# VH-VL binders against LIM domain-containing protein F (limF), part 6

Target 1, 197 residues: LIM domain-containing protein F (limF), of Dictyostelium discoideum (Social amoeba) (q86i44)
Amino acid sequence: MSGQNILKCKKCQLEITNKIITNHNSDTFHEQCFVCKLCSTPISDPYFTDKETGDFYCAKCEVIRNDQSKPLRESLGFCSLCYKYFRQNEDILTIDLERYHIGCLKCTICKKGINNEKYYREKMTSKLSNYCCEDCFEKVDKCNGCNSMTLGQTLLAMGKNYHANCFKCFKCSEIIKPNSPYSINKQTNTPSCQKCN
Short names: E, the ipSAE of ESMFold2; O, the ipSAE of OpenDDE; V2, 0.75 times the mean of E and O plus 0.25 times the DockQ between their complexes.

## First folded at step 1 (VH-VL)

Design p04 (framework fv_pozelimab; at its last look DockQ between E and O 0.16; V2 from the best seeds 0.00; counts 0 for: pae O 9.6 > 2, placed apart)
Fold by ESMFold2, look of step 2:
Structure p04 (fold): chain C 197 residues (1-197), chain A 123 residues (1-123), chain B 107 residues (1-107)
Amino acid sequence: as target 1 above (197 residues)
Amino acid sequence: QVQLQESGPGLVKPSETLSLTCTVSGGSISDYYWTWIRQPPGKGLEWIGYIYYSGSTNYNPSLKSRATISVDTSKNQFSLKLSSVTAADTAVYYCARVEYDSSGYYPDAFDIWGQGTLVTVSS
Amino acid sequence: AIQMTQSPSSLSASVGDRVTITCRASQGISNDLGWYQQKPGKAPKLLIYAASTLQSGVPSRFAGRGSGTDFTLTISSLQPEDFATYYCLQDYNYPLTFGQGTKVEIK
């Protein structure tokens, strides 16, 4: 509330009260404002900037933005995986706000297309998620921390699988990063981070 | 090594239903788009439509009211039914596979074709 | 539907000739165009997709060019096995549509 040291988002010009994202020029942004204009993926290197609008584009979407056919198919949208614009009267798979060609989104285990069939996903949004078909769902390992399936990169700790953010100190509940030292209470079979040891 | 073979009656009476099956051998029907294309004798090619192995279809609007494409993954086959045929439906019918890669979708890339089967519509 | 018009409808040529076939779209189709070769009694064979990308196993004497509405297929030195009918195909939008064909005949 008090003046001084108030940061403004370069994109929207509004005050930043939560997470602050900083680019290579020391400009500051809201987390939701430093995203690709076309796919809404958080910006990371390399990325492109439209000098006229100030919009950001990830490398994949820069290809789409420069597609000379875009003006003719622009309103049909594009596939969130291959980034080609859709064609008229084409069936598409929609998950949340993201759209895909039929067959582009695949089961992480068997690589079969995730279509209108029942599916399971590991992460919160379709863009940031791994998917699993129903048949493979009954075969996957579960995270020992949250008891949900592990489809992507996993951490092996104490002889068990975990999501990277699910292996936590029993005492302080902070995430124990891969290769970080930790202690095991063998009587309770619980981990403790270096700070709590 | 993947091969496609069309099969079905070579002669169909007017007003009846033309029914063709494409059998896929040396590979799986799963994970691909499958297409029917026809060619009247001495004339050009006409795209009929496709099916993705899981059931998604798209048809040439000129044939949409009469054409049905279906797939039977357990038999590794897909089929075309064309109802209410006339002499104008006399053609060589081809089945084809659509190439699909992770970098893009190329529905004009029919990389594998069947040998074709002539269907004559005659009274 | 997008109409594809090929020119010429037929041509006569000798082995070793440079042959050029044109295909025009009724609207802009970016580079969403393929070229096919068909010999009598046989299925068409894919030569080129995405206007200029040569399909695996196709001889380098075949070349595709163009974007937008105007496209060409060139055979730089015609071989005996190249006497056939050639078709363009747009995949810019459904329905997919072929050109009417260009028959390349021996002179």
Scores: ipSAE 0.057, ipTM 0.558, lowest interface PAE 6.0, mean pLDDT 82
Fold by OpenDDE, look of step 2:
Structure p04 (fold): chain C 197 residues (1-197), chain A 123 residues (1-123), chain B 107 residues (1-107)
Amino acid sequence: as target 1 above (197 residues)
Amino acid sequence: QVQLQESGPGLVKPSETLSLTCTVSGGSISDYYWTWIRQPPGKGLEWIGYIYYSGSTNYNPSLKSRATISVDTSKNQFSLKLSSVTAADTAVYYCARVEYDSSGYYPDAFDIWGQGTLVTVSS
Amino acid sequence: AIQMTQSPSSLSASVGDRVTITCRASQGISNDLGWYQQKPGKAPKLLIYAASTLQSGVPSRFAGRGSGTDFTLTISSLQPEDFATYYCLQDYNYPLTFGQGTKVEIK
């Protein structure tokens, strides 16, 4: 009888009998226990833990909490990557209305800090973007669909990289999903969706 | 248990660059600030600067023009370079881990220290 | 830079004595003050952070108090192992700055 290892919630120390939430540390939680203390929203990355209470806070609420905890401090804002607040005399990089500690924002390719005025950004479907320094830009592969820089996850087809939304049927121009069947025209080396085959 | 160890040459010539490395063992360098502090013989402590694991740095203005701190997460190390050294830079150099306050947003106390390494600037 | 002034620079005490060290900031630093103990030839050791929070493993005879500009470290009953130099550190703003230190010597 394989002794069913009883999973316990790290937060409440009770047995988990329903949905199990696992964090990056492989700790297990009840779904209702892995929520933000302030807004009660389920926790997603990035999140913060109060060292004294063990409570969890989402990024937004953590900022609020921090402001409340430091009433004598001048709020200079926080870094959009590490979410640490800025202090006086700290060098800050501002890009597209977002502020970063110098060194926090890094080139996706060479991992050097983005500190110069010349940088390139790959626009993602989400607000998240990958950045590339000037030195690496020419070395970065380009999307065969749109000819723009590819830094993130790409679809490899016919030996070329595509943004997910740039891999389209040559006939109907519809996006071909990564797991969808498609045919290749051998003469033009272009993809066709199943409907157009 | 997290431990820190400084390494580098104990003797540096004037006008040269002092280079030290702090090796972190027993834990990850990730998610922490790391700092360098020095102490001239028989004198008090001076904060040099810190680096966040992501590469963000801040320096003492007194040393900003000469000091460079870097981090190598793959080696679990961070380093200090101090250029154009003089006799005034003779000191025991300490690396330390920075704990942050309850909010987790501000560097706070130095809770783990290396044993320190003496660097003498002499011709 | 915020200046931290410790007093006294040195003191002599006996085992069992109550010892008080003061640190004054040139401006308000809230509770962003730490206390460190350093023995000869050794690295500083964190005793107290956030003005009054005792670091794990530090004896309860050590206590920190204060907020704003005036802070105190108190050793309620001095032990033989407590003879050392003590430093305060402000982490309210950059650059981080230490006090000049207080040497606690045996009487």
Scores: ipSAE 0.011, ipTM 0.550, lowest interface PAE 9.6, mean pLDDT 85
Fold by ESMFold2-Fast, scan of step 1:
Structure p04 (fold): chain C 197 residues (1-197), chain A 123 residues (1-123), chain B 107 residues (1-107)
Amino acid sequence: as target 1 above (197 residues)
Amino acid sequence: QVQLQESGPGLVKPSETLSLTCTVSGGSISDYYWTWIRQPPGKGLEWIGYIYYSGSTNYNPSLKSRATISVDTSKNQFSLKLSSVTAADTAVYYCARVEYDSSGYYPDAFDIWGQGTLVTVSS
Amino acid sequence: AIQMTQSPSSLSASVGDRVTITCRASQGISNDLGWYQQKPGKAPKLLIYAASTLQSGVPSRFAGRGSGTDFTLTISSLQPEDFATYYCLQDYNYPLTFGQGTKVEIK
């Protein structure tokens, strides 16, 4: 419905349901759509816009883009996973502000390529994440502490699965480490660490 | 053992639309790029375009205004339509799978081909 | 578009001969080059990808070399089944472009 007060991304024309990025012209974008085409860095002033494509370029990459001495393909950017350059007019998948060839990012469970915005992420560290497609997400076990998917190793405690950092004392919220003693409150069925008992 | 088989009319009249289907057997159409290549009698190979199984396409600019490639994952098939054909479109049409490089990440080569189907454009 | 030029356009050879086919790109294409064999009446067959990597099942007498603009396909000891037309293909940028082909014929 066009009569609704619905925000759409100016770049991709799809509805914005999450974080909204607004430029100085009050145009709205998905976070992943308001990034530099070559380096995938979030856009900030000053930036440049290609009139034909609507793509954005940061100041550093605008210099690279206009360098006539560099092979054209290198100016199109490269995939964050395989590090090979994009080809001219190639469709590109953008996830978490990083760019990929279609099919490069794969589901950890079924090994099929993630080819759209419908994916699920298990954050392991600041630089490591497991990814899962929609079909596999419904079947994978969830952590009882954070309610996110469990693709790596988990702690089995009180008959339930937990990420190591999600099994916590009910009273103090401290992480209960593997092989550390804890007690179970029989009335509430909740764990407490040795200190809180 | 993945096999590809082209099918469609062997004769098409000038100005009409050429329509071909490639059936994939022995493996899933999912997770691959699929391509069409043609070869006029006695001449070399010409790339037409590709489709990723999710629907993303890219075309040879010389054919972009006339060519449409589509995929039907439920039938394990992909198709080529080429509009406004002329005698210059007479060729053997091949479908092929695009294999990723040794890392499995980037489309690199046409590793499996159909046998080809001759399409003659004539009144 | 990137133009691919093969030389020679045709050659005559005998079984046991060493055959070399050259492919030249109009601009640098790194190692994004494949070689295909086509026998009369049949579909092309992938021999080599990434300029020098043999496809599984391809005999070791086939070898690819080169990077940038100049590439070669070598058949170290030509066999009867090797009489065919050979095509190079650049996959560096779209549109993908083939060389015009090199026909390897019996002397």
Scores: ipSAE 0.243, ipTM 0.663, lowest interface PAE 4.3, mean pLDDT 83
ESMFold2 (binder alone), look of step 2: mean pLDDT 91; pTM 0.940

Design p05 (framework fv_pozelimab)
Fold by ESMFold2-Fast, scan of step 1:
Structure p05 (fold): chain C 197 residues (1-197), chain A 119 residues (1-119), chain B 107 residues (1-107)
Amino acid sequence: as target 1 above (197 residues)
Amino acid sequence: QVQLQESGPGLVKPSETLSLTCTVSGGSISSYYWTWIRQPPGKGLEWIGYIYDSGSTNYNPSLKSRATISVDTSKNQFSLKLSSVTAADTAVYYCARETIEVAGYFDYWGQGTLVTVSS
Amino acid sequence: AIQMTQSPSSLSASVGDRVTITCRASQGIRNDLGWYQQKPGKAPKLLIYAASSLESGVPSRFAGRGSGTDFTLTISSLQPEDFATYYCLQHYNYPYTFGQGTKVEIK
């Protein structure tokens, strides 16, 4: 009923006040409670639940967890930045399903570790991103489209820097490619692709 | 050949901070786990914690509130600080290298340095 | 934390004797167990890793066996240089924990 809808996480039994994750049984979870025990990534089907502990395991980790031929350390995987294995019970940082040692996330500019502080990300490709601490963020050039940092390749268009995916037609929001013609409205200083002009 | 050598004061007063440094020679500190292990006189071994060359640490929960391990790659050194010491912290302190391929595989050790906590 | 219990705490044996030391974990640790030898006044030295793998340069008279919770270190023919304290170490979970040690005295 509308006056008594209290959602609790099945794993921790505490009220859910943020994003709700629901499984096939209509059980609800905090986002951080519906993760694989070994790799700490968000759970998706198919997944497995340990009957004794109630912990969840993704398909890959269930196979690794039951492989008695490998030390447990190898089953936890390795850091995507330094390529060293994770140790059991160490803190693991997960970004876009890739795992990192806490100390491995460093500012691209000053090289200092980013630990529990505000950071900024510039996505270069699906597998590569630049990271920047708050102090260095203030000092770097910004993309005129998204107002985020530009350490990687940019387009120079209309006298300003843009990430390739941020230079878009004002009317249709489609990306304007580097060699594609476009028009400029001098009064609003906005670009339009040829299809929309 | 890789060699590890502990250094620091052999006597620390109760309530003060114990500070030890391990100097690595004959090889780079990069690409390994670096560990501190201690042994009270006449007793067994106790694992304190480790540090990666990246600065990532993990500590024995019994010591986590007091222990800090740091690494200085430019000096090829890593260090242990243990705050608020008591007589129970009197021990020989060892530094050791652990390989990434095999957990618990301590292939090189320092000679150990005795730290006595006394007034 | 995983508790490691060694038996016996000390023993005295003659040169040429077969000596067996046991190590028991409070929970399953698979084969994530090492054996270390410590001579008086010296740092420990790795003898066996992964419960049964002999470290390079270690005499073949040393042998490790076991998995799960029960482990043994055997010295098939005790030599004078084997006077030492022996420690087992579990590296299945942090914190790593050592057994209390077994002191082997040669008569």
Scores: ipSAE 0.000, ipTM 0.435, lowest interface PAE 14.1, mean pLDDT 80

Design p06 (framework fv_pozelimab)
Fold by ESMFold2-Fast, scan of step 1:
Structure p06 (fold): chain C 197 residues (1-197), chain A 121 residues (1-121), chain B 107 residues (1-107)
Amino acid sequence: as target 1 above (197 residues)
Amino acid sequence: QVQLQESGPGLVKPSETLSLTCTVSGYSISSYYWTWIRQPPGKGLEWIGYIYHSGSTNYNPSLKSRATISVDTSKNQFSLKLSSVTAADTAVYYCARDLYYEGSGSYFDYWGQGTLVTVSS
Amino acid sequence: AIQMTQSPSSLSASVGDRVTITCRASQGIRNDLGWYQQKPGKAPKLLIYGASSLQSGVPSRFAGRGSGTDFTLTISSLQPEDFATYYCLQDYDYPLTFGQGTKVEIK
């Protein structure tokens, strides 16, 4: 005769008397026992288990811990895209305080990795930027309002490309929104919004 | 183990919309990316598109005007609708889990068994 | 889109043989390549991801190599269960694209 009447945490083997976490294999854990060993974040699939220690690792941290190219100094850090450690004397791209191996960023236009070459950036939001390689930069359209490159969608107005926030009324300097009416001064070739005329 | 199962009509008439559902069991659909792949009889594999539980999608440009992928987290399902079908859309349709995470790329580690959809009058 | 070309389209081999399948990308894809095995009437199965990483549960006789545009899958000692069609997949950019497949059949 056998039976299991008590829920035990698979990691620590102690009885679960409070909040229970169940994984996709129907194993049960204390909430605090089902966390990634390296980043201390609650585990979600996919995850990995170290057979000797029983510790869990999220997908990102599994890549990090298996990287045998660990730097001589921990201060070298790791790539924000591939999660492998930087090596001594390795060329590193630093963009908006994040660090990347040179080959890990992709050009938006040609889709090739950016390797040991000059790159150009179009900032889209606080957390997102478009990047292009040097060869593609020479061929990319420029915004007529700010004279910076355009890698994403643009507003076409007066036969020219603009970033959405760069097409402005000459008189009031307010942004002329897409599909909004505007007038053109024939002598100066400048736009005026509906409010200004 | 994670299991995926396709379901939907095996026969669709030309010009109609084919509709397939993938039921996920053994894992919550509120994680990972979920993808559709098809294979015409005797031919190779073609990626259709993916969905994330938030509703974010990406489609093969060759199918984007006709394909819609949706997710129902309450039923643990995701679905494909392909409009204006022709005989060229006759294929085995697979759903699969896209084990994407930042820096690792896309790999399809679990697949449904596939369902044959024939487009014929 | 990135075009993936496999060579050969088919090959005949005997149990115990070393089999090599090649996959070429129309542009550089780093190591963003997977290999899949498909047996008749079955769904594909992931063998290798990241060009060279063996998926859990896949026999060690399967090995992937390569980077950039040229990739190979090697089966060091072909077993009866290895007769199948093999596909490469680039996951460097969308749309994801498969090679046309290489059929490994009994000699």
Scores: ipSAE 0.000, ipTM 0.429, lowest interface PAE 16.9, mean pLDDT 78

Design p07 (framework fv_pozelimab)
Fold by ESMFold2-Fast, scan of step 1:
Structure p07 (fold): chain C 197 residues (1-197), chain A 121 residues (1-121), chain B 107 residues (1-107)
Amino acid sequence: as target 1 above (197 residues)
Amino acid sequence: QVQLQESGPGLVKPSETLSLTCTVSGGSISNYYWTWIRQPPGKGLEWIGYIYYSGSTNYNPSLKSRATISVDTSKNQFSLKLSSVTAADTAVYYCARGEEWYGDYWYFDLWGQGTLVTVSS
Amino acid sequence: AIQMTQSPSSLSASVGDRVTITCRASQGIGNDLGWYQQKPGKAPKLLIYAASSLQSGVPSRFAGRGSGTDFTLTISSLQPEDFATYYCLQDYNYPFTFGQGTKVEIK
């Protein structure tokens, strides 16, 4: 048996009666059907095919198209600590309007990841904050002035820990700076700065 | 030269937990995605999951209910536990180092030699 | 999950031949594709990442092409050390998935 060969364009499925273009797979195309979708120039190797649309892209235009063909991953954003993109279906932790991979935000005390559980924050003077998990909260030193946890540097005064801005003169409420002299009222256990002695 | 070495029992009974450790030597464990990949005898490769050095994990959904990956940055080690094993879990288990290029493209540029784990009574 | 299908499943070739392996994704994955070589009894080795980027130390006879759903790995002049099983891997979305592998055997 010797059947008749009908040349059909692989892209449009219509018979080719004019100039025939053949690719590396021996597929045949109309000249106008084997062109780059973005720049309209004739295709030559290497080239790329979009399976959903059947459109072809030259190497130069594929670089442009590929940047836009990852919109889902890019639209999901990135972690505020490691600066790597979130993937589809990945669990995300959101704290204070910032997003993190599960485990990227860690307890300052035990170093375990904070993941969808109650957490405690130490307020800092800068944009930085220290965080602590619930299990560690009751075990850490508290500031004797404000009664909140101390995760960063503290001032040791009267045998107790204080945030730098929490050790204040009882009489004038001014901050008693590190290495500054102060006196203690023995009955009330309260500090007074040098000027209020 | 950075090297990865798998270790752990080569024989696990059905219904028990498979436990493997990967030791990273010659380099820092920081800033990489530490990965487990397995290969049943005569078959192809299956991605199990990863842990970023900071503790973030992601698992193949087919194994997520049974798999746990952990990292110990002080020992430069990461580990895989796979619970409730069956004969279908018999495979060579590889640990591998994952990296991103431009925060987008992923690849596994360094692999351990692999360790065979047989699940049998 | 994204399914990766390789073609052919196996091929026989001679030293000096041009070998082409195809990998097809069940959905668009951009250029998020790698190629890995596995020799008998050994761990896989990265050859190509980002569809076309050659890993440092890999011979230039290996070349990756393609984007979207259709990808190829070409070995321009097959050498004795190239007889191995080759796997593609998509890293576009979780879970990362490998093709079933293509075994390149001596003819």
Scores: ipSAE 0.000, ipTM 0.440, lowest interface PAE 14.5, mean pLDDT 80

Design p09 (framework fv_pozelimab)
Fold by ESMFold2-Fast, scan of step 1:
Structure p09 (fold): chain C 197 residues (1-197), chain A 119 residues (1-119), chain B 107 residues (1-107)
Amino acid sequence: as target 1 above (197 residues)
Amino acid sequence: QVQLQESGPGLVKPSETLSLTCTVSGGSISSYYWTWIRQPPGKGLEWIGYIHYSGSTNYNPSLKSRATISVDTSKNQFSLKLSSVTAADTAVYYCARWDTEMVYYFDYWGQGTLVTVSS
Amino acid sequence: AIQMTQSPSSLSASVGDRVTITCRASQGIRDDLGWYQQKPGKAPKLLIYAASSLQSGVPSRFAGRGSGTDFTLTISSLQPEDFATYYCLQDYNWPLTFGQGTKVEIK
């Protein structure tokens, strides 16, 4: 059966089920796919698209990318966190197709560099996630809404920690924003927003 | 201020393993790249290798088959082992911190320790 | 590996002299070059990074110039404490490589 139209991200060609980003050409993207390749900042006009790769570049990174004096350094790529070139024979950490100097990506808890194949991630924004090494994963509190770790800012509600986007009305599933009124069903220990009371 | 201090035997027999430790004080070893550099008497400086505090290492290809660098964050130390030594390995050995945060350079050095390879 | 060649290997100079030391890389290294000073019996000390940037606390009489393959370190008015050996270091590529050193001796 057919129903609603499915929107696909122009960059990755996968279905968009969350927030939709639209450019001036009415193309649709995942929030995390409409970012500058070199600096990982969300794209805004003016921006440039590499016709061969489909990657986006903000105005300042387009200037860096076109620096003809440094072609060998450019072939090795840039660290997605510090925006400096990799050196030849340097160890590179690759996470979600982004490349990092070893030590640029640090565990939020112990501050050691993420150099292991196994890491745990709390997504904070379209451009950045908080990371945790395996040893610290066992020590971190979990979000009571999504049951994943809490490394960054959390909302304390009903005596429990939540990611801001995970504290939702039990009845309508809308996000209950910080300092917004809500009621508690004491039998089920679940929150309800003001409009669902 | 950060200080580095080398320690270890000043005399090593040919074919044995040279073992040195660098103790870091005034700052945490849980950041930066930690490096070993050597200087034979009357000669220039030679980079041996680094260890990032995470355990990642890189070595001068001329020494890679013999050199091992390790880090012990609980003791705030990092160490060099150089196997199968010969008289050519006689040198002052320095430990140094390599700063990659803003710029790339050696900002702190140990005083150096002379290791003589002789029978 | 990138080879770093310094010239001269040694020079004799008097206090107040302008001294220039050169360093040549076997391939382009951009501005990824540092200059280090070593006094007898002491560890090297950073003077200049990124070819031309003066390290905090280093006297302004030291100046670095150059990019690509050719670099210079200049001491505009040599002081008694400047008699030392100077090394360039490329940090463009691993392994890190030093020049052979230039000894600045009192005349």
Scores: ipSAE 0.000, ipTM 0.445, lowest interface PAE 13.9, mean pLDDT 80

Design p10 (framework fv_pozelimab)
Fold by ESMFold2-Fast, scan of step 1:
Structure p10 (fold): chain C 197 residues (1-197), chain A 121 residues (1-121), chain B 107 residues (1-107)
Amino acid sequence: as target 1 above (197 residues)
Amino acid sequence: QVQLQESGPGLVKPSETLSLTCTVSGGSFSSYYWTWIRQPPGKGLEWIGYIYYSGTTNYNPSLKSRATISVDTSKNQFSLKLSSVTAADTAVYYCARSPYEDFWSGYFDYWGQGTLVTVSS
Amino acid sequence: AIQMTQSPSSLSASVGDRVTITCRASQGIRNDLGWYQQKPGKAPKLLIYAASSLQSGVPSRFAGRGSGTDFTLTISSLQPEDFATYYCLQDYTYPLTFGQGTKVEIK
């Protein structure tokens, strides 16, 4: 067979049967193999080659690629409150499997930062949890039903403070609503709703 | 306007402890990182360490064995103690604020005027 | 620690010139880079944070660019008050590290 010559793509090592692209080093490529990995546009000088994968990147995408540090950032993670990434060697506060910058969590009562100290969470809130340091937890009035701090409105019943949803009938466990009648067992000092008296 | 002012002795003898205080006025002390930075005469800047207003510290490893930063929130002050000083510790010492709650924390938006500390016998 | 290298170490320029100084990090720091200006006998002043964000009150002739490892500060139309030493600072990891400084001197 006279003069038969097989041209192979330098990137994929397969025969080129269509249009041949040649770079400044006289290497040959399939048209679809000489494109930027990120934007898929045809390569032109200047361009960059990843030495491990052989993939090409145009000048614009090389800048973007170098900025990613994504494996390291994903290893470090980001703050669940402010959504900024953690820095290497930064102290991180972990609460209930969520991670926070030390500066992001503050006691709702005294406004001091919560820095690896004992803290308390108010469970009876609408969506966001309220956090409190140990000093404030011990000094603030607590709900007699759940024994958690009270940061919002409370019911005063039987000389004690309750969250609205924590004042319950001892016998049936239904919530006793504000201004609803109830009875007190004098021996156990427990409330009972009108149905259970 | 926020102002920071360094204070402390301008001369410290070799082997003694360098002690500086930064007083913050004109703005909130809470919720910020407060830092110390130094500059030897004719040289560049070196970060010493920070303290978060609630007491958490971090130090440049090159100085960690000798440096202690503390805070007095009742006076809106934070201080630096650097033990076992040598002539290499001669520098202008600056205190500065880093706004952790800003979009890009870790930069220093307000600085004290600096105080020269000379280590000499 | 991340090493920050500035170039040039010094340059001479005239009022009205465009001045560019470069800062290179020994590893990727995203855009966690600030630029500071220091005049003789004064404390440094923040010019740019997050590589390209101009600090409030800083003239628009100062511009920062770059990401990853290579960063530049450009001063378009240099003014007499711009003769100073400029420092870059990475805040990607602790310890925070400054470049060695670039002194912009009058020609």
Scores: ipSAE 0.000, ipTM 0.471, lowest interface PAE 11.4, mean pLDDT 80

